# VHH binders against Small ribosomal subunit protein uS2c (rps2): the designs that were tried, part 21

Target 1, 281 residues: Small ribosomal subunit protein uS2c (rps2), of Bigelowiella natans (Pedinomonas minutissima) (Chlorarachnion sp. (q06j20)
Amino acid sequence: MNFELKNFNTIRINKNQTILIKTTNLENSSKEDTYQFILKMLKAGVHFGHKIKKWNPKMSPFIYQKLQGIHIIDIIQSYTYLKKACKLVYSKSLTDNYNTFLFVGTKKQSPIPNSIFYHASRCNSFYINNKWLSGMLTNWENTTRSINTLKYLKVYQKTNMFSKLSMKTHSIIDKKKNRLEKYFGGIQNMTSLPSTVILVGQHNEITASKECRKLGINNITILDTDCNPEFVDLFIPANDDSSSSLNLILGELQVAINIGRQKFCENLKTWKNSSSILKQI
Below, E stands for the ipSAE of ESMFold2; O stands for the ipSAE of OpenDDE; V2 stands for 0.75 times the mean of E and O plus 0.25 times the DockQ between their complexes.

## First folded at step 11 (VHH; framework vhh_vobarilizumab_d1)

Design m5 (from m1 with S56D; at its last look DockQ between E and O 0.35; V2 from the best seeds 0.00; counts 0 for: unsure alone 64.8 < 65)
Fold by OpenDDE, look of step 11:
Structure m5 (fold): chain B 281 residues (1-281), chain A 121 residues (1-121)
Amino acid sequence: as target 1 above (281 residues)
Amino acid sequence: EVQLVESGGGLVQPGGSLRLSCAASGFTFSDNYMAWYRQAPGKGRELVAAIYNDDDTHYADSVKGRFTISRDNAKNTLYLQMNSLRPEDTAVYYCARDDYEWGSHRYTDHWGQGTLVTVSS
């Protein structure tokens, strides 16, 4: 699929297909860069929704058109909402409380779990990419207990005491540890509730979404054409079925988090320097 | 062109209050992270307060409980309410846009000209 920028208002998708770009929400000074990024999004497949029959009517405002039996997501809205989401996570990363991020996506036989792991790891964030267990956030006490058990078992296996156990006992401990690692490994260092959850695959993660809402935790969700926008405070309309789309979106979010953290550190240095000057007086 | 114009500075006695304003133009104000910085004589510029929205604010430890940052998006104006002012608060206060440039993976700071706040008996 070839994409070409014809002008600041139109992107050609192929020989017979053109997308009109709405410029009303774009700043004039950065139009070229914006359009280049939109092209990048298109190349990544961000605009591809589900089959026409597999949709939520509530997503209609975010659907641009039907093409060959597939819903095409409004790429301009995708861009706008992604930009907003990046600004949000950036701002959260600037706070002195060191806000934590939890990436959630567990859909099996999809690119989601691997993408979640990859991007969460790159910004030193937490993740759940195997299975969401009911109460992970709403019953934080139990979650903490599970995490502590995992930590304990990992340390215990490294001790001489462990080597003295029977094979049967070894097997039991190992199975338990592995199970805990499977479900809690991505949050084993999470000491408090996350400030923000980034969620991919709404249908699979409905429980996670509900828990976030119950606890007042910010939830950023990638919404495909089959999703419900009413369940999320902030969302990004986009393709959640392709690795390229997910990597682009989650990549931008991950980078925003890292840049925010960098800025935070710079700000801290200014405070320290000021204090040091005072100490010298 | 991005413009930030501070106002409201002046001379105040210890324990007094001031409200600073920053008029912003040349960008979409509501979409940007805004902040107040200050620079005392002989010291470096330091972050005082920052705001993205009402739930996302940040304060330096030295001003917590005394200063309040707020914004009026309809008026493209940033505010800093300063209460219980101390001589140590004497500085030039700067309004800033802390803008994350997504896609380019960088951030930029834009600054106003500053307004002088002097706390003295």
Scores: ipSAE 0.616, ipTM 0.852, lowest interface PAE 0.8, mean pLDDT 89
Fold by ESMFold2, look of step 11:
Structure m5 (fold): chain B 281 residues (1-281), chain A 121 residues (1-121)
Amino acid sequence: as target 1 above (281 residues)
Amino acid sequence: EVQLVESGGGLVQPGGSLRLSCAASGFTFSDNYMAWYRQAPGKGRELVAAIYNDDDTHYADSVKGRFTISRDNAKNTLYLQMNSLRPEDTAVYYCARDDYEWGSHRYTDHWGQGTLVTVSS
């Protein structure tokens, strides 16, 4: 027991609860930076799962303990998987194709749709935050057709030709455009399939997850204790009900994407750099 | 001190193959994304391929299906198998440690001196 006891720190969250952290699993970079980020995750409530009876037993490896009728997610694993996800999206954003990331989360009456919109918008990425329509990716030809119709109708509504239509026809076109904007507005400028999809709220997004699997598209999913880890390529075990938890996790992904995109732009500008090897060509 | 030493470059005919190697030292190799970049005279720096592990690799569109990145963590060595080489693949190829320090919102990169690959007919 002495080795295990020496490797633990405790963190007091509330008056009546503490969490024991095994420090030997932390990365060798600055332990203080890692510790401070774990504190930030705990304060954001990343570790609060669902009620014990709602759980999926396949999430058992990612559960630390029970507290007041809910499962507590292992925060060290949340940290480890978030770190890996950030490294992945950084590396992916170094490509010459900016049409790379799609954020998906549509669960009504939750912070998910707003958090998805907020973070995708701030890293020049695409989103679906209203409803996933079956075949959005697997039937990309039809999706492209819908996107092009939306773009067309937006312009058409401003023309003199539109103003000459009957009030009945005017209303029909307005309703079609509004429906298309609702479902396709977040991908209106997406010209090809994404390389990576970030999903929140697995129960609402099972179809999207399966489409990614079929197409070989990288799928990063935030998994709460009531989710199935077998449906996803890379996941982050975390609270998906809290605005602060979602904004922390999606915010870190947003920053990693932006930093990689900035480096890609800097690499384009380095064409004037030379080395002794290049000079001898 | 971080050291990255590339080898395996040379002159080949179009359609030929080369295997590049990169010997790494001075850091924990297995915990880092590794990458191959290339740069031709007068061109920008281009990512060719990146790898974290066998399940986490990606490639530039221009080399997909022709190039394979791999690593041997026991030997601290990064590889790039280049098949079906074309004249446009002519460049200096650089081994790089190019990884994200996510806790501090920074990246670190270290580069080798490069190895010249010339594809000429």
Scores: ipSAE 0.554, ipTM 0.845, lowest interface PAE 1.7, mean pLDDT 81
ESMFold2 (binder alone), look of step 11: mean pLDDT 80; pTM 0.809

Design m6 (from k5 with Y107V; at its last look DockQ between E and O 0.01; V2 from the best seeds 0.00; counts 0 for: pae O 9.9 > 2, placed apart)
Fold by OpenDDE, look of step 11:
Structure m6 (fold): chain B 281 residues (1-281), chain A 121 residues (1-121)
Amino acid sequence: as target 1 above (281 residues)
Amino acid sequence: EVQLVESGGGLVQPGGSLRLSCAASGFTFSDNYMAWYRQAPGKGRELVAAIYNDDSTHYADSVKGRFTISRDNAKNTLYLQMNSLRPEDTAVYYCARDDYEWGSYRVTDHWGQGTLVTVSS
């Protein structure tokens, strides 16, 4: 689908399709850049919701149109909430403490797991993209034990002792390691609870969401038209069914994290330089 | 090819009635939202009425109680029953596909050629 910006309030989808966008709530500064980004979001399909019949009425404030049997998400709100989410993760990354992020999305036969892995990895963040096991966060002690076991087995397999074991024993150990890797591989280096969880696929990750709430962990969730906005502290109304939409949204979040961390590092370097003993000579 | 063809326009006296029709082709009519717009001379095009695939409807305040939008999916036809017509209703009326405003947006992906309605004594 091709989009063209006609003016500040009108986007043409194609020769016969026009979207009139009322932008009264947008900042006057850099309107052109904002519109260009919104256009990018539209091209990525961020505005496509679910079928009209498959929706949560609580999402009505974020739906601006029905189109060919599907709900269209308010792209301006998508932009606004995405921007807010990016500012949040940026600010957390800029603090005097290294904040950790956990990306969560496990929906099978969807683009979500791969997108989660890709973007979490690109910002040196943790991820769960296979299956959420009950208690991963609320029973952190057990999670830690599992992580430690995984680490132990990985090292053990590289020792001479392992080579002396029977093939049967090798197989048992390998199966256990592989299972642990499958579920905990993305968090094998997570030494404490994450400061923020980024969650994709609310229905599939309801347990994760509940655990975040229970523990008071910030939860940023992409919400499609079938989701419940009451379950999250911060959300982004958007299409969660397409690779392009997910990559755009998660991409912006991971970039914000990286930029914040870079700035944090720069500040640390400046501090270290200011305390140099060479200044005292 | 998507086509929308309006008919039923004409001259009518104040207080009179007209029924507009829009014949749709080239797409699954029952799956799409449809709307009537109008444009008076020297004025911008404005939404008159919309109907959705669940038969829910929306009307402009200026026509509420007087106009009725409906559809026949078997005939791929959209209708606008206009009663108690007023001179201010004089305009070219357009049929549109997938046109609706819920929030701060209006989207239309196809327009008919329009039919003229003139209300005059």
Scores: ipSAE 0.005, ipTM 0.230, lowest interface PAE 9.9, mean pLDDT 86
Fold by ESMFold2, look of step 11:
Structure m6 (fold): chain B 281 residues (1-281), chain A 121 residues (1-121)
Amino acid sequence: as target 1 above (281 residues)
Amino acid sequence: EVQLVESGGGLVQPGGSLRLSCAASGFTFSDNYMAWYRQAPGKGRELVAAIYNDDSTHYADSVKGRFTISRDNAKNTLYLQMNSLRPEDTAVYYCARDDYEWGSYRVTDHWGQGTLVTVSS
């Protein structure tokens, strides 16, 4: 039972173990550049799934093998879907330079909330990393009211009228503001619904997924081996438990968004007040 | 190498329809952002409609419900169906392609020559 070696290369997983990678499935990228990025993904642990017992059988096409009781995700598919996702978010950023992207990930005792905050903040995007409240998008009017209350309290706490209030009243107002900041701080400058949601931790974000579907908002989801690929428009099969895996994937999305935002701004500048406009019309 | 050739412009009365075509060559058509832009006399170039790498679409508010962007990947052709045309739609319409080379982080864009659409009685 021999493999056809001409279609495979090997990449070392650790000191004692290697895997075969089917290189003929790679798109028309430079072989060396692709290989180096796949090594980076392997070093980040992108390929480590969940225990075999916890898997969703619908993820079977994206699993390469079993190793020491866990599933190993097909890193070639992780690469190709990440490439597609990066091209997509770049393209989406060309049509609007704000309110386009909302990053969502709230799973407690995981690296997800911090990674969501870090990367959304660094591409001028919005985020929800504490708790998704039902109706955050589908009941946008109520969400806007909560945002406005948060903004009001932040200004009010700086006034002389507030400084003269009792200690008890100070505490009540501060607690209300802190709760609103926790849940709405990441969207307080969002003036309209996003066009695209980037979601991590499918099991914890079922309500957010349903709201996106109802509103026709596209989502991009990182799917580990225990997730259902039927519920998403575009996904990246990848480890969602590791900080290094999340930061690599979200980092590439962050860079693509920033490049697209830069291009959008350059296009607006180039097209306004140019002397070429008079010559064309 | 990359070429974009628009056609289908012309004179039409208000309320009429036109279908613009953009024949594309020299790149992988289905893996690219494609868009229609327009430029009216004395105004800057503006986005009209876009089709993304996943075939989802975006429209400017001024054309929503009246214009439809689509593409035929087998023919490497981008389309803009323009219905219920108004005098304000008078402009030169440009087909555009934009490509993001993931890995190198380079962006390349290409533009057609434009096709004139005139809406008047």
Scores: ipSAE 0.625, ipTM 0.872, lowest interface PAE 1.3, mean pLDDT 82
ESMFold2 (binder alone), look of step 11: mean pLDDT 81; pTM 0.817

## First folded at step 13 (VHH; framework vhh_vobarilizumab_d1)

Design n1 (from m2 with R97A; at its last look DockQ between E and O 0.59; V2 from the best seeds 0.00; counts 0 for: unsure alone 59.3 < 65)
Fold by ESMFold2, look of step 13:
Structure n1 (fold): chain B 281 residues (1-281), chain A 121 residues (1-121)
Amino acid sequence: as target 1 above (281 residues)
Amino acid sequence: EVQLVESGGGLVQPGGSLRLSCAASGFTFSDNYMAWYRQAPGKGRELVAAIYNDDSTSYADSVKGRFTISRDNAKNTLYLQMNSLRPEDTAVYYCAADDYEWGSHRYTDHWGQGTLVTVSS
């Protein structure tokens, strides 16, 4: 009940936009670092949602205000959920260096497929950025069959036996391999179901989200204001239309995964050296 | 100053039970990864159980169904309930915490000094 204006700071985003941050929601230690990161998120446009008419009312708790015909996402909540997600993927990658991450984002004519490919590739993770085929995870046997066919065709095309085939047969095999590469290339080396799935663009990825829920696979989903949070266990309320917003969010997840894997490898080296000394004696 | 202090180790017969505790100061459990590791003589250190910041858990295959990790965030204490102990569980058990500062991309890990568990006839 006791309202105090001293608990708020203002941030001027640009000449037409100002938001108020309630400082009591920030951790006292490293407030300067937290504030600087929130400013980076604002500069990347993480807080810009969709037009008001396209919103989903269930996202209301994550909307800060309406501005110039669009919803503005609560950046404090975006920060809090991103922090939680980064700590989670870091600790999962620290625990097992082959803990598998799958990045999913297939929305055509958006920055999502390219951002997914870029960041997954840079943290030894798998991706699906063309189209999610129904049953990719829930029918893992069929998916494995398709992956094995792709691997076989890639090796077969390099053999002398293949070079002796007719031009018609070359074309048929090339076409099949290219289709399989398009849909399965990003999971070609995935030998088991992923441990964690990172989804971007709920509307295009609703089938993937449902498959994760059915299989009990935890997912981290970037939700814009037109999304339904009821379908997601862990989410980051954020702008999913902007290249700068996506690259900031996926970049932080990428770095967290890499640092955890690096630390895991360093731990193994330390523990291996101790073990080898004892075995030598 | 972060400190982790283990207790509850000892000598137990096969099939017995022990409960390990790890009391922490200067560290918030609810925000971070906590885990139990063990190191048997002549072997490298290995993960036994982990609890993540979403309260999900993971276990080494060798201890699934026998060990349970838990924590009490109000008491800043991590637990490992070990049931149906086997001779291969003999090791020094370490409490571990890792504080990932995601914005700065830095981490600090913390280790207890260990508590010995011996499973022997």
Scores: ipSAE 0.558, ipTM 0.838, lowest interface PAE 1.7, mean pLDDT 81
Fold by OpenDDE, look of step 13:
Structure n1 (fold): chain B 281 residues (1-281), chain A 121 residues (1-121)
Amino acid sequence: as target 1 above (281 residues)
Amino acid sequence: EVQLVESGGGLVQPGGSLRLSCAASGFTFSDNYMAWYRQAPGKGRELVAAIYNDDSTSYADSVKGRFTISRDNAKNTLYLQMNSLRPEDTAVYYCAADDYEWGSHRYTDHWGQGTLVTVSS
């Protein structure tokens, strides 16, 4: 599918299809930049929803049109909500208390787990991309025990004591470690509850979402046309089935987090070295 | 042009209350990160309270339970309600807006001139 910007308010999708961009909802200082970014989103397939029959009617406000049996997501809304989400995670990264981010997406046979791992790692964030175990957040004490066990076993396996064990014992320990690593590896360094959860694949991660709600943890969710927008405080209407779409969205979030953290560090340096303005009074 | 103008500072006794205001203009107020910072004599600038674009809030540990940040989007005004003030709260308080531009990955900081809060018996 070829996309091109025809003018400041129209994107051509193919020979016969165009998307009109309503400028009234765009607050960016540079319209051109906004349109170019929207074009990138379209190229990444952000606007492709699910089959028409699989939709959640509650997503109707975010659906632009039907195309060849598929719902097309309103790309302008995707843009707007992504922007908002980026601003949010950026801002949260500016806080003096180390805000932690947890990326969650475990849907098997999808690009979600790999995308989650990739972007979480790039912003030194935590992730769960294999399976959400009930109580991971709501029973934090148990989670912490599991994490500590994992850490312990990892160290233990490097000791001379471990080398002296029987093959059978080695195998048992290794299996236990591997199991723990499978589920907790992405959070092995998480010492407290995350401040923000970024969630991909709402249907697969309903337990995670519920736990976030219960604990009052902010949850940002990518919502496809089959999702329920009522379960999320902040969401991004977007294709969650495409690696390109996910990489674009999670990439922007990841970069925002990194930039926020960088700024925080710079500010700390600057403010510590600054003379008190009160001395001038 | 972005402008942030603080008001409401002054002298107050320990245990007293004060409400700071910040009038904002030149940007989309409701969709922006806003915060109060303060700088005490001989100390660096520190975050006091922040309100995010989803209206969630955060506070420094030192002011939790005593200070409340809020906004009125209709008035483009940021507030800081300060209760149970302590001498250690004495500082110049600054209103700040941090505008992150995704895509370009740039950010702009906007600061007010500050308002002095003195807590003294």
Scores: ipSAE 0.712, ipTM 0.885, lowest interface PAE 0.7, mean pLDDT 90
ESMFold2 (binder alone), look of step 13: mean pLDDT 77; pTM 0.774

Design n2 (from m2 with R97A S104K; at its last look DockQ between E and O 0.58; V2 from the best seeds 0.00; counts 0 for: unsure alone 62.3 < 65)
Fold by ESMFold2, look of step 13:
Parts: C-alpha cells; sequence; structure tokens
Structure n2 (fold): chain B 281 residues (1-281), chain A 121 residues (1-121)
C-alpha cells in the first residue's frame, strides 16, 4: 500500500505494528503532552479491537484500519472521548455528594470485574462486578430492601442472640448474607440512584444499559469494535479485553473523580469560613 | 485573558422574573463545566445551577422548576432564567467556569464579579 500522508507521525509498537497519528488535527496547545499520552495509550493496547468478522458496522467511524485480521481503533478518537469523559466526571464530582458514580463490569474470566473493583474503590464510588440483577436501578425500592437486609444481617451476626442459634440456622443465615454481599456489597452504602454509570463489557451489561436509559441516568461505556454505540450516551472507543487498557482508562476516570471531590471539599471549607465570618459581622 | 461578566441583576417584586447573562471571553466554552452560584447576606456561597460538557444540567432543590440554566456556545454566553422569584432568592449571583486539565491532573477555575438580585419582601 503506497499512501503518502502529510502531517502524520508514525509510532512503531512492535515488529509487526505501526500506527499513524495525524498531528494537524490535534489541539495546538500541549501537543507534546497529547502525543505522550497517546503513546501511553498505544503501549497499553487501547487500540486493539476484535477480529474483523466480529465487528459491529456501526463502529465503522471509530476504526482506523485493519491489521493482521484485527480492527485497529482510531486512537485519536479514543483520546478525544476519554478527555470528554474525564472532564464530565470531574465536573459532576465537583458538586455535592448527590452526584454518585457506579462502576459496572461483570464479565467472568476477564480482567473487567477486578479492574472495576480496584478503580471504584479508590475514588469512593460504587460498583457491581459480580452480576447485574434485573431491576437493580429501575426497581430501586426492592434494591434498597436488599441493601437493608444485608446491613441488618451483618449487625445481627455480631449479636449474642445469633451466637446461641443452632449450626443449621447459622449456615442458612450465613449463606443468605454471603449471597447479598456478592450482589449488593458494592452498593451497600448507596443511598440514592447514581448520577453516572461507567460500564465495561456492553454485551454482558445490556440490562444495566437499558435501565440507565429508562431512568435517564447518563452512562459512560468503553466500546470495543464489536459493540453498538447507539445504546450509549457517552462512549470511549477502546480495547475492553486487556487489563492494561482498562486500567489506563478507568484510572484516568478515577483520578478525575478524586480531584473533583477534593475541590468540592476545599470549596465547602472556604465557603463555610466565609459564611461564619459574615454571620458574626 | 479569561473574563466572566455577569449582567441582568436588579430589583424585582415577588413572583417576578429576571434573566441573568454571563459573557465569557478568552475561554473554550463548550468543553467546560459552567455554573451559577449565589451568596445571600450572612450566608455562604451555594450552587444554584450547573451545565456540564454533555449539556446535562443540575439544580439546587430550592430553585427546581423555577430557574433554567442554558448557554449559547456560539456567543460564549451562559444564561439563568429566573421565574417565580421569592425574597429568599435575594443574593449576589456569580458566574463560574471550571476546566479539568486531564493528563496534568489539575483544574483551573474562573469567577465573575457578581450581579445583585433583590426580591422585595
Amino acid sequence: as target 1 above (281 residues)
Amino acid sequence: EVQLVESGGGLVQPGGSLRLSCAASGFTFSDNYMAWYRQAPGKGRELVAAIYNDDSTSYADSVKGRFTISRDNAKNTLYLQMNSLRPEDTAVYYCAADDYEWGKHRYTDHWGQGTLVTVSS
């Protein structure tokens, strides 16, 4: 193939992979910082899609090329959408605690559940990484009852009355508590519906996506080349099979949330002190 | 370089309406969080309404259904339509913008000088 491309840079990832980056379409400010972050994304494998035959044609605008039987995702678009998503979660975390985040990813035998737990835990956010039960959000009353039952059982198991029960009764109660912990432990402290849901593994999380749409809850989804972008409000076209890709993307979202939460806390301190001074004067 | 200039404040009777404007310059408007805050005499500053980079909005409970935030990205102007005004809405209203510089893991915020809204009791 004899393409001559002006204003492009080429990055070689390994012996068999080279990627073109069109620099003339990048923002002029911080072009070196942008280039370095895109290099980090390429090294994490963010751009590796699925085999060509597995693709969803609706992802065509986000595919750069074919390479070795695999679609290569347009890394510039991955960067652009990740930037937008990070700015969004930062801004939502800057308001009061009403804006809560729920990370969802349950695909078994993949890096998704562990990455979801890891990043949600590190930004004081909620998660579901075992199984999405139908109605977890759309039937919030029922979900709240399950959360309250879990909390009750955790306290009850510490009581002297519980310690005096038969071994069979201990086993029954422990099994019920463990089941509730498995499904609801990650949202145990969630007192209201989340403002934003971050989804990974669209095929496994179709029910969660539909519940978000029904409730008007914005979702941010990592979309690989075999996914449907029409089901998502904001998406990041990216590899969802690699732990390095997931941890880079979720890590940036985690940091954005934490910085926004810290700014919110600093604003509260500043405005509380001003209010106290004004009331005294 | 970056300037936020509020206008549209004034004296109004209860039940009346005002439209606040905030003109922005030297700033990429559409990619950023923008908001209206207010500070009543003897009170702390509080969020009134926010508009996010996906054009979703949020409102304080005290103003839901009465106030509407919007923006015109072509004019770099943020608006707050205030209807059914109450004496409790009396405050200095501030326009704010905040930009997260992702990749650098830091933020930059900007504030206007404020515009006074007085609702007679």
Scores: ipSAE 0.603, ipTM 0.855, lowest interface PAE 1.4, mean pLDDT 81
Fold by OpenDDE, look of step 13:
Structure n2 (fold): chain B 281 residues (1-281), chain A 121 residues (1-121)
Amino acid sequence: as target 1 above (281 residues)
Amino acid sequence: EVQLVESGGGLVQPGGSLRLSCAASGFTFSDNYMAWYRQAPGKGRELVAAIYNDDSTSYADSVKGRFTISRDNAKNTLYLQMNSLRPEDTAVYYCAADDYEWGKHRYTDHWGQGTLVTVSS
């Protein structure tokens, strides 16, 4: 599909389809930049929802139209909510105490796990992309034990003691380590509960979402047309089925996190070296 | 032009209370990260309290339970309610706004001129 910006309020999707952008919903700071970004989102397929029959009626406010049996997500809302989410994670990254992010997405046979890993890694964040085990957050003590066991086994396998063990024993230890790594590898360095969870694939991650809510952990979720917006405090209405869409959205989020962290570091350096303004009063 | 103007500083006795205000203009107030910072004599600037664009808040450990950050979006005003003030709270307090330009991957920070808070018997 070819996308073209026709004017400041219209994007052409193809020969027969045009999206009208309501300018009233967009901040005036740089209309051109905004439209260009929206165009980028469209090219990435952010606006493609699920089949019409698979929708959650609660997503109706975020659905723009039906096209060839598929719901089209309101790209302007996607833009707006993504912007808000980016600002939030940026801001959260400005402080040391809130500088912990957990990316969650485990849907098999989807681009979600790989995208989660990719973007979480790029912002030195934690991730769960294999399977959410019940109680990962709500039973943090158990999680910590599992993490510690994993760490221990990793070190143990590098010791001379391990080399002296039978092949059978090696196999047992290796299996245990591998299992732990499979589930906890992405959080092996997480020493406390995350401050923010970024969640992709709401249906697959309902347990994670519930645990976040129970613990009062901020949860940002990408919501497709089959999702329930009532379960999330902050969400981004968007296509969660395509690599391109996920990479755009998660990419913006991880960059925002990185920029925030950079600023935090810069501030620390600056403030440590600054003289007190009170001396000038 | 972005402007942040602090007010409400002054001299207060230990255990007293003070409310700082920051009048903001020139940007979308409700959509931005807002914070109070302070700089004490001989010390670096430090974060005191922050309010995020989802209205959640964070506090430095030293002020938790004593200070409350809030905003009035209708008035474009940020507040810091300071209770149970201590001599160590003496500092110039600054209002700050951080504007992240997503998509451009850059940020702009804005600072007020500061307001002096002195806690002394």
Scores: ipSAE 0.715, ipTM 0.890, lowest interface PAE 0.7, mean pLDDT 90
ESMFold2 (binder alone), look of step 13: mean pLDDT 78; pTM 0.783

